# VH-VL binders against 7-cyano-7-deazaguanine synthase (queC): the designs that were tried, part 35

Target 1, 227 residues: 7-cyano-7-deazaguanine synthase (queC), of Persephonella marina (c0qst3)
Amino acid sequence: MKQSSSIIILVSGGMDSAALLWLAKKEFDKVYAVSFDYGQKHRVELDFAKKLTEEAGVEEHFIAEVPHLKGIKGSALTDRSVEIPSEEYPEGPPVTTVPMRNLNFLSIAASFADIYEIENIGIGVHSVDSPYPDCRAEFVSAAEAAINASSVMVAKKKNRITVYTPFLGMTKTDVLRIGLELGVPYEKTYSCYRGTIPPCGECATCRQRIEAFRSVGLEDPWFKKER
Short names: E, the ipSAE of ESMFold2; O, the ipSAE of ESMFold2 at other seeds; V2, 0.75 times the mean of E and O plus 0.25 times the DockQ between their complexes.

## First folded at step 13 (VH-VL; framework fv_anetumab)

Design z2 (from x_d with heavy chain A108P I111Y, light chain S91Q T94D I96S S97L T98S H99G; at its last look DockQ between E and O 0.89; V2 from the best seeds 0.00; counts 0 for: pae O 4.1 > 2)
Fold by ESMFold2 at other seeds, look of step 13:
Structure z2 (fold): chain C 227 residues (1-227), chain A 122 residues (1-122), chain B 111 residues (1-111)
Amino acid sequence: as target 1 above (227 residues)
Amino acid sequence: QVELVQSGAEVKKPGESLKISCKGSGYKFTNYWIGWVRQAPGKGLEWMGIIYPDDSDTRYSPSFQGQVTISADKSISTAYLQWSSLKASDTAMYYCARHRGYSWETEPFDYWGQGTLVTVSS
Amino acid sequence: DIALTQPASVSGSPGQSITISCTGTSSDVGTYDWVSWYQQHPGKAPKLMIYEVSKRPSGVSNRFSGSKSGNTASLTISGLQAEDEADYYCQSYDSSLSGVVFGGGTKLTVL
C-alpha cells in the first residue's frame, strides 16, 4: 500500500489559507494548490497566492477561471454597482456574499483531486458561526458527502476524499497564532476585499485582520507606522 | 507569442483630435492590464494610466487625469489612447505595455508595443 | 515627489562592472519589493531586464543583477559589452501617488 499522503489546498492569498498551506506542508507528503479567478475586485490576491505557493514549495499551483461568477449581480465582491461596506455587516449573510462561492470552488478542486488522485482537499474555514453560509460545518459535511458520491477515484480505489478543515471551531486569532508558530510570512498575504494597495483598512476583512494581530500583541505588517 | 502592435505615426495640428490603438495577440487579452506610457523627445518614461479590458476598469496618473481617455474594445483585443484636443506639448512617443500578472501594482510591464510617434506642429 | 532618482549617466569599459542606483521613498522602493528595471536602446521600446528587485525574466543574461537596500535599488551589469549601451529606467509602485513611478533614466556609455 502506498504511504504517500497528498492534499490540494484552496489558496486565496489571505491569512487563513496561508496558515493552512504552511500547516499542510508540515502534515502531508505532497501539497497542491488551487486559486480562483472569479472576477473579484481584489484580483491582486492571486499574485500574493502565487508568492505564497512558491515560497511553500507546492507540487503544482493551479489557477482556475470561474467566468460565470463575473456576471452575477448583487455581490459587493464582483458587482461594481454594489459598494463594499465600511461598517459591520448587518444580520444575516453579508452583501459580500458571492453566491455558492465555496461550493463552486470545492467542486472544481475535487475535479483536480480526481484527476491527480489526491485524497484530501483543504479549505481554511473557521468559526462555525460565520456570516457566510458556505463557511460552516454543515456545508463542509454536505460538500464532502457530495464529492465522495461523485468521485471516480473513490469508486475505483475504494477510499475516501476528506475535506480537511483543521481551523473549524477556531477564531481568526487562533488561526493567526498557529500561522505565527509555523512561520507564515504574513507580509506576503493579502486580505482586502477592495483590492487596493495598500489594503484599505476599512472593510470587514481588513478590520478582522488588524484586530487579530492586535490580540496577539502585534501590528499588522501592512499597517505599521512609518519610521 | 505575445505581441502588442500599435497604430502608425501621426502628424497633427494643435486642436485636432486623435485616437491611437494597441492590438494585443498571442494571449487572452481580457486577463491582463494594459498601460500607456509617454516619452517626450529626449525625455524619460511617464506613466499615463492603465485599463483592465474585461470590464474597462481604468486608472489615470494624476498628471494625465482629464487630459486623455483610455479605453478598450475587448471584442477586437484593442486598447486606445485618445485626445479630444491636441497641444504641441503632446508631441511624444506613446507606448502601450502589458502587465505581467493579475494586478498593475505588483507586476512589471513584460511586453511593450513598438510605440506610436505623435507629432503636433503649428 | 513623482519620479525615482537615478544618475543621469554612467560609463564603463568593456569587461568591467557598473552599478546604476534608483532612489525612492518609503512610499515606493523603501516599502515594496516590486522594483523593475528596463533597458531601452535608441529608437526602440523598453525591455524588461529585472523584476521584483532581483529576478530575471527568461532570456535575460545573468550579467544583469539587482538588489535593494533601504530606499535604494541597484542594477548591476557585469562583463560590460558594447550592446549594453542604452538608457536604463527603474520602476516601482508608489502608494502616495496610487500609481506607477519611473526613474528619470540613466544613459549608460560603454567606452
Scores: ipSAE 0.403, ipTM 0.777, lowest interface PAE 3.9, mean pLDDT 88
Fold by ESMFold2, look of step 14:
Structure z2 (fold): chain C 227 residues (1-227), chain A 122 residues (1-122), chain B 111 residues (1-111)
Amino acid sequence: as target 1 above (227 residues)
Amino acid sequence: QVELVQSGAEVKKPGESLKISCKGSGYKFTNYWIGWVRQAPGKGLEWMGIIYPDDSDTRYSPSFQGQVTISADKSISTAYLQWSSLKASDTAMYYCARHRGYSWETEPFDYWGQGTLVTVSS
Amino acid sequence: DIALTQPASVSGSPGQSITISCTGTSSDVGTYDWVSWYQQHPGKAPKLMIYEVSKRPSGVSNRFSGSKSGNTASLTISGLQAEDEADYYCQSYDSSLSGVVFGGGTKLTVL
């Protein structure tokens, strides 16, 4: 049950990365964070990420720019001409897919891990049936192998880097329950892919979030009734 | 270090056009929202609107929608505020200001230009 | 237009503490913790003093503090000094306008 003393967490400002951040603060001695500016429409998530890492008390919070993702057309998350859909995800990767997003993110996080000699890289992926290929167990396993094969720290110390994925195989509701028990301030998290304030309530991530809260008998802090 | 330098004072007549500028330096200009704030003589601060220079995403206060144009030229790190036809009531100090964070909703204005005084009289 | 209400003026003597209020609605101050305060001396641009209700940027004296309760934010200046004489503006995001709103401003006079 005892973990390594240090971890770097990929923090998006959303529910899942917030739950992971709070879990990591309980399980590790030193917690670092990294967030990514890849030209997403919902850049406001970065401000929420900063506020979450400040409240959690991380050692350092890095913001990494990924400018080549800003220029990629055809993704609803980075191409302003492509509409953010309101419907349920179809079979196959949705229009909100940003190509190789988590592969880029994990490789950058791994560079920080090598420099700071951090043995754990945390990412809040969950659900085996995720519509995003880079949120699945198969991807995580392959990425971990590539990271360990590439790491100067691993070669030097003959240790191992672990990609820490405690929520893999869980539903959004399962992750929410864990976060509620940990005391995650969900009013300070942000999930909307449209990047609006208040969140739009209509995109797939907003609906999944609202449903997760409803399924545990709560209202989403963003969408509470004004009474 | 971060600096916002605005164009100089202007004296105009009603009906004339005007474009004033705000040049940012000491930071990556395209990474931050730039807002425009009006202050009539002896009055308070009034938000006019904001622009994200990278893609020219522009938002206006309802009071200024259709009254001014906010634009930017990211190649020279400059934001603009312009009128097609000035009124005497446009007499004011105009500030540009940068938002501290990655959004304009959640973060304050952390750096301000020195202001551009626009005087419109006939 | 101005959506946040501040007193037009407040005054205090050197060494005293004073508080400036900023009252909004549930569409701004009452819902969001993104309240900022700016100090403006005559002829000068505003300067950020407080953000996120109670946080101070580097270089701002700890004599300046902020708080919020319900729809009202407050700026408190302790140990009042002559250089504190200025106009003070609160600022928030307002979801009903999808925009930034300022208070009307408060002239602080140090007696």
Scores: ipSAE 0.423, ipTM 0.792, lowest interface PAE 3.8, mean pLDDT 88
ESMFold2, look of step 13: ipSAE 0.415; ipTM 0.792
ESMFold2 (binder alone), look of step 13: mean pLDDT 93; pTM 0.947
ESMFold2 (binder alone), look of step 14: mean pLDDT 93; pTM 0.950
ESMFold2 at other seeds, look of step 14: ipSAE 0.393; ipTM 0.780

Design z3 (from x_d with light chain T98D; at its last look DockQ between E and O 0.81; V2 from the best seeds 0.00; counts 0 for: pae E 7.6 > 2)
Fold by ESMFold2 at other seeds, look of step 13:
Structure z3 (fold): chain C 227 residues (1-227), chain A 122 residues (1-122), chain B 111 residues (1-111)
Amino acid sequence: as target 1 above (227 residues)
Amino acid sequence: QVELVQSGAEVKKPGESLKISCKGSGYKFTNYWIGWVRQAPGKGLEWMGIIYPDDSDTRYSPSFQGQVTISADKSISTAYLQWSSLKASDTAMYYCARHRGYSWETEAFDIWGQGTLVTVSS
Amino acid sequence: DIALTQPASVSGSPGQSITISCTGTSSDVGTYDWVSWYQQHPGKAPKLMIYEVSKRPSGVSNRFSGSKSGNTASLTISGLQAEDEADYYCSSYTSISDHVVFGGGTKLTVL
C-alpha cells in the first residue's frame, strides 16, 4: 500500500540505493532523489544514479555539490595519492572513509526535505557492523534526532521527519534479494570505487557485489560469462 | 549562455611548438570533462583525449598518447592542446568539446568549440 | 582496431524517412549504452543530436530518433528536410584500450 506521504532518497547509483529507490517507488506516493558530487574518484556513479532515477520516474533528482569534501586528503575516494585497496576491508575504518560523509549528506537532504515539505529521508545503510561509522544504526538514530530538532517543517506542522532505513540489520545479500524481487535493473547500477568502465572487479566493493550475486546463485550482470 | 571559444587559426612549420586554447563560459568549468577532436581535411572525426579540469585527470586515445599534451588552467576556465614538435600530418581542424557525463566514458559531447585550423607546411 | 562502421552515404527525398547505421562490436555498441550521434554541416562544428542511444538533447527536433539492436545503433530522420543534408557521425566508448571512437561518417544527401 503506498503511503500518501513523500520521501527523498539518497541515491549513489549502487546496489543498495537502487534497491531502496525501487522499494520507495512501491511504498511512497512521491519519490524525490538526491545524489552528491563530493569529488569522489568514482564520479561515474552519478551517471548511473541519473539513469536509475530516470527509469524509476522520480519527481525530481537533485545533484548537490559538497565542495568542502572535494579533494579531502587521506581518503582513497577523494585523494588521488591514496590507492584504493584490492584486499578485504582491514581492521577499523577503511582508507575509503570520507570524514562524516553521511552526516553531511543527511543534513543536505534534510534541507531539501524542509523546503519541499518531505516527511521521509531514505538511506540504504544495511549493517550494524559496517566498517564506516556513518552507516551504523547508532549514527542513524542520532542523525534523525538532530534533524527533527532542527527542522522548521517539524516545528510548524508538529509532525516528524523519519529517516527511512528499511535495510538496517541486513547483509548485502539480503538487500540484493529484496532488489531482485522488486525488479531492480542491476545492469544499470555501479559499485566500483575506482570509477573504471567496466568496473575493476578487484576493489572491496566489487568483490562484495560479485560474492553477493554468487551467494544467491547468480552472476553479476557486469561480469556475466557469455556463451 | 554556455559556449566554448577556441584560439585562432595557426600556420606553422614542421618542428615548431604550438599550444591552442579553449575557453569555457556560462557554466561551471570545473564540473565537466573537456575533450579534443581532430578532423583532417576532408576526413572524419578522431577522438584525441579528454581532461577533467578540476584535478587535471587526463585520458588519451592510443593514437595520440605521447603525441600531444592536454592540459587545463581552471583559474581562467581554459583547456589547452599542445605539441612540442609539429609534423605536416598535424594539419587539421581541432575542436574542443564539453562532455556531459560525470565520467569521460559515459554520455556524449554536448557543446563544441568553433574549431582551430592548424596548418603545418614547409 | 575497433572502429564503428557507417555507410559512406545515404540519400532521401524531402518528407521521407531515412536510417543511418553504426555497427560496432561487443566491446562497444553491443555492451554500452553510450552511443551518440553528431550532425556536421560543411564548415561548421559538430552538433549533438542523440545521446545514450535514443535520447534527444533540448532543442533537437523530434524528427531525429535513435535505437540499438545487438552491435548496431541506428539514427532515423523522419520528415526529411533540406537542412538535414550534412555529415553524420556515431560515437561510442570502447573497452579495448579504454577510449572513445567515432564512426567514419555518413554523408546525407537530400534530393
Scores: ipSAE 0.367, ipTM 0.781, lowest interface PAE 4.3, mean pLDDT 88
Fold by ESMFold2, look of step 13:
Structure z3 (fold): chain C 227 residues (1-227), chain A 122 residues (1-122), chain B 111 residues (1-111)
Amino acid sequence: as target 1 above (227 residues)
Amino acid sequence: QVELVQSGAEVKKPGESLKISCKGSGYKFTNYWIGWVRQAPGKGLEWMGIIYPDDSDTRYSPSFQGQVTISADKSISTAYLQWSSLKASDTAMYYCARHRGYSWETEAFDIWGQGTLVTVSS
Amino acid sequence: DIALTQPASVSGSPGQSITISCTGTSSDVGTYDWVSWYQQHPGKAPKLMIYEVSKRPSGVSNRFSGSKSGNTASLTISGLQAEDEADYYCSSYTSISDHVVFGGGTKLTVL
């Protein structure tokens, strides 16, 4: 039975946010979604995000622009002079790091949550050892504290805001198994950081996705031999 | 209302240059790809290419690569199609159209300009 | 080389249903759900009737529907009316040369 509560989900169009969206539809009474246009090279992900939220039947799907992130130099995702690597870099956060990306996104989602009195904000972070600082449990806890300290809804003693992270501590394969059980249409998801059609198959996110499917005895819908 | 308004009909001679325009209004011009489509007299539609005005990311059909230049001036919400040297075979109706999708590969053209007739004759 | 194949013409009587086919390859219609259909009356700009295979924009009659099977997309017009007489074009992205292609067009005649 669904909870009698509401959630706003950060939806990117990728595998993890799709699994979160399908899980939230089963766990919450009202599900909202927000996606972000921050000048990413892979803006096609927004087209996939819209298809997913339409199929899932969310209450509303907001597209928020984040113009101050557009063209930030030094990130392969927003700086066209920086190449998307085919392999992970061995030292420190990868060049695909966008400064404080999830902090920006959670702050904007929290504004929606405060206005609509939504008590849950969902984000699909899942690795405890992620190379991205803003995908770790420590970050989530700090963000939740800041959100509650800033919230008018909380100041009025109406409710608390919870940052819902059901996949934290899981592998990409674990999240994929959950999504498969939930009936996520993975052929309608998009993961490639290069933004190509078809997906490049070479970037770290494409490789991780392909390997996750292989580890459960399946082929990635984008790269099946017999389509 | 949401509109694409194109520049008027042109009558030109072979070898002349030409730049035609497509002005968008009633929506946030920089949020949408704008494409160009050719229709020769009595013929079907041909996709020429497309531009994202915010950063001028531009893609061309192989058939038109190097034959035309697509550009935009986002400060006046206007896209352009330009020839450096017209040929008689360039005689056609030229449409600009707004794309629904965040990427140019997905979705479709939802708003079309009225067309610009270009006639090239000696 | 890369072209979507449509019949040159189709016809039907008022009140009937007709279907216009659009056949591509696995590099376009067969793989991607980005097929669109356009209606063009003489002397007018094209009008979007169907996008993403089967979705209708606001203001397009529910008499128009779209589908696909394998490498073939279809536009179906039910309850045919005289005003439906026009040229119809399908369109799709193709991965072969990374661009968009139109079909050759189908002239619909209402008898």
Scores: ipSAE 0.063, ipTM 0.700, lowest interface PAE 7.6, mean pLDDT 87
ESMFold2 (binder alone), look of step 13: mean pLDDT 93; pTM 0.951

Design z4 (from x_d with heavy chain N31H; at its last look DockQ between E and O 0.72; V2 from the best seeds 0.00; counts 0 for: pae E 4.6 > 2)
Fold by ESMFold2, look of step 13:
Structure z4 (fold): chain C 227 residues (1-227), chain A 122 residues (1-122), chain B 111 residues (1-111)
Amino acid sequence: as target 1 above (227 residues)
Amino acid sequence: QVELVQSGAEVKKPGESLKISCKGSGYKFTHYWIGWVRQAPGKGLEWMGIIYPDDSDTRYSPSFQGQVTISADKSISTAYLQWSSLKASDTAMYYCARHRGYSWETEAFDIWGQGTLVTVSS
Amino acid sequence: DIALTQPASVSGSPGQSITISCTGTSSDVGTYDWVSWYQQHPGKAPKLMIYEVSKRPSGVSNRFSGSKSGNTASLTISGLQAEDEADYYCSSYTSISTHVVFGGGTKLTVL
């Protein structure tokens, strides 16, 4: 009578994926996680992703390698000759764009979903303040269609894989409020694209994180001042 | 079997150059940071620096910056520690070691080489 | 010139528990939960005993435990055995000049 529900969450170690992970633990019976090593300069985020999934108590946390992304020059996240910007993102895709990042990640997550017969794939995209084209509703819809057309599980069981995007119409501040209510341990999250410890505080993602905390009347755990 | 195998003991004179090696096997060499640690006779451990062999991203302790060169040749899974001009005070045991995780900041050295004794005499 | 402070030596009898301290600052042990401990027998390479303050690698006896309070980390060895006689080093990441520091080492003597 009761159906088991399961989800695999793309976990980067950042705020949005942490909020999604905690939300998924509330909403689904079984939660899996996958994180990606694509040669990013901020590889330390993977250590934070592991800490988050351990605390959340996921069924399993997969680390998938995407070595071909690390060989592609021109992205500030993978190419040492391209600096991580300190400025706000310009109109259009920023220099931190990794080519087809979420398309690669969703297809790999879908492979795990197919094998483990997981009917939901969670990604923490939100369209309001994302500069990346692969964080938009039209991308998510197209990826979901391609996944369902490709899935052996769907063909065999005549069911559907859903790309779960609960934050799609939200701001980073909205997502932070949800995570705070859910009890996300934000001190165990990491957002800095430069991969430094402490986080640099200067890159766009550090500044967005700091501002999100200020918008809810809090200080970012990484940048709190001692009294 | 995961191993770090270092080059053999060296006896040198002050002013000579030296390059010692650390070869990794049994794991994907380019996926891990490799560090160098000095231990002078009867003294403690000193962190010298580290390298990520895939892209040669290299970090040094302030005490060793400009004193040694850390490098790697990923095609033969080997890291190196090099002096251009040895001093008597460089007499020590030198270990290479692998960091266990995706970063060097949050992780510890889980695999150690056997050590290379460098003696710099008169 | 940053160093973690350890006692030069500690001693205990077989079966006792002993604790080795490792004191740093707010730039290392006080802020980061990435303290590790290494055991080194004479003539041997160091061996990782504890990482992330209190975690044990596979194959390390549960007689070894770690903790931290403020700027001080501690390694505790319960049920002391003769083979525990060795030098012990703590280490931590430091944000000052972005590197790793070791403690000065503690010689454990089993009496």
Scores: ipSAE 0.321, ipTM 0.747, lowest interface PAE 4.6, mean pLDDT 87
Fold by ESMFold2 at other seeds, look of step 13:
Structure z4 (fold): chain C 227 residues (1-227), chain A 122 residues (1-122), chain B 111 residues (1-111)
Amino acid sequence: as target 1 above (227 residues)
Amino acid sequence: QVELVQSGAEVKKPGESLKISCKGSGYKFTHYWIGWVRQAPGKGLEWMGIIYPDDSDTRYSPSFQGQVTISADKSISTAYLQWSSLKASDTAMYYCARHRGYSWETEAFDIWGQGTLVTVSS
Amino acid sequence: DIALTQPASVSGSPGQSITISCTGTSSDVGTYDWVSWYQQHPGKAPKLMIYEVSKRPSGVSNRFSGSKSGNTASLTISGLQAEDEADYYCSSYTSISTHVVFGGGTKLTVL
């Protein structure tokens, strides 16, 4: 009877979380997933997240609502009066910043981890390419400390919760290479912040995705020529 | 348990206005897309449009854009289909249907209303 | 306003298998895995039989299966029964004018 290892993965339906999900299926005995409905314009990502977790064969996929984020003004992701930009990232946090998003998400994921006695929480952040404060190593370390200080499971079992961040220190291209090696079905992932089908191809996250595929000598599955 | 209940049959004359309703129960109404589908007598199904009741995000088929208004009142879990001026060609059965998933593009209507027959004749 | 093409009618004997085709283009069936199939008995609302090309909702018999190849989706009904006699519609998202289209419908007759 082998010691089981478990992880809960934050899955957005995008490239990085898909790579993390496939990696976690290889490295952990039980894989859970959580996705978040925070009123994002690109709500379709949740359908892609569900498809990915079904294909990967997770133990359970939770959809958590974060209603206090749904109406926050000033973010292009949640405020319909603010356009999704077509420009490159400016200096400082971009207009697509949703305040404290990953802190909210990790806190909720930690609640599931306590309930299911899961020792690992996975998030696909990679600090080299991210303009967002809540995608950096210092944030991850602080969040992990707060989670362990708050966890009933840790207090009872005298174990630790690890925030699993295998992609820190990597570029988006590095993460893409890992996912390709793992067999991630990138045609079943979704990155567009505008939430259109097909993806818009012009928002910052679409452009980053297209460039990542180009840098490995491939075309983005969404923007290939038709048969 | 999950159900969509539509308003009753209507008999109207050309030029009259009409608003028919679709009330959802047994699920969280605001978090599923609700679509409208027309079926003319003896004909097939036609997608008219769809609405997300939580924020009233509404999309129309090109054939129905400007011809009808789709709306919702989330406080009473009800979606509506409305004409400002009916035509005889609007005679049809009208279904509302709940869409699976979080987006309307992933087509699958898993729960259907019973239909509302609209007859437009002079 | 791109139509999905279905045969107007198909027939089969009890116990046989039949297949209904749904042909679109690369703007719909050929690109998107969101093809669904609906069964409609006379005087009744449509019922979802297949979604995402090949998935069955709970409560739908495993006699119903779906597939797609290129621009054509298919609904296969095995072990035909009298109650399978109905109209069948496919549907798909289309990126042309960004909406959903239904096929013209297929009347299945069980002989």
Scores: ipSAE 0.356, ipTM 0.769, lowest interface PAE 4.5, mean pLDDT 87
ESMFold2 (binder alone), look of step 13: mean pLDDT 92; pTM 0.948

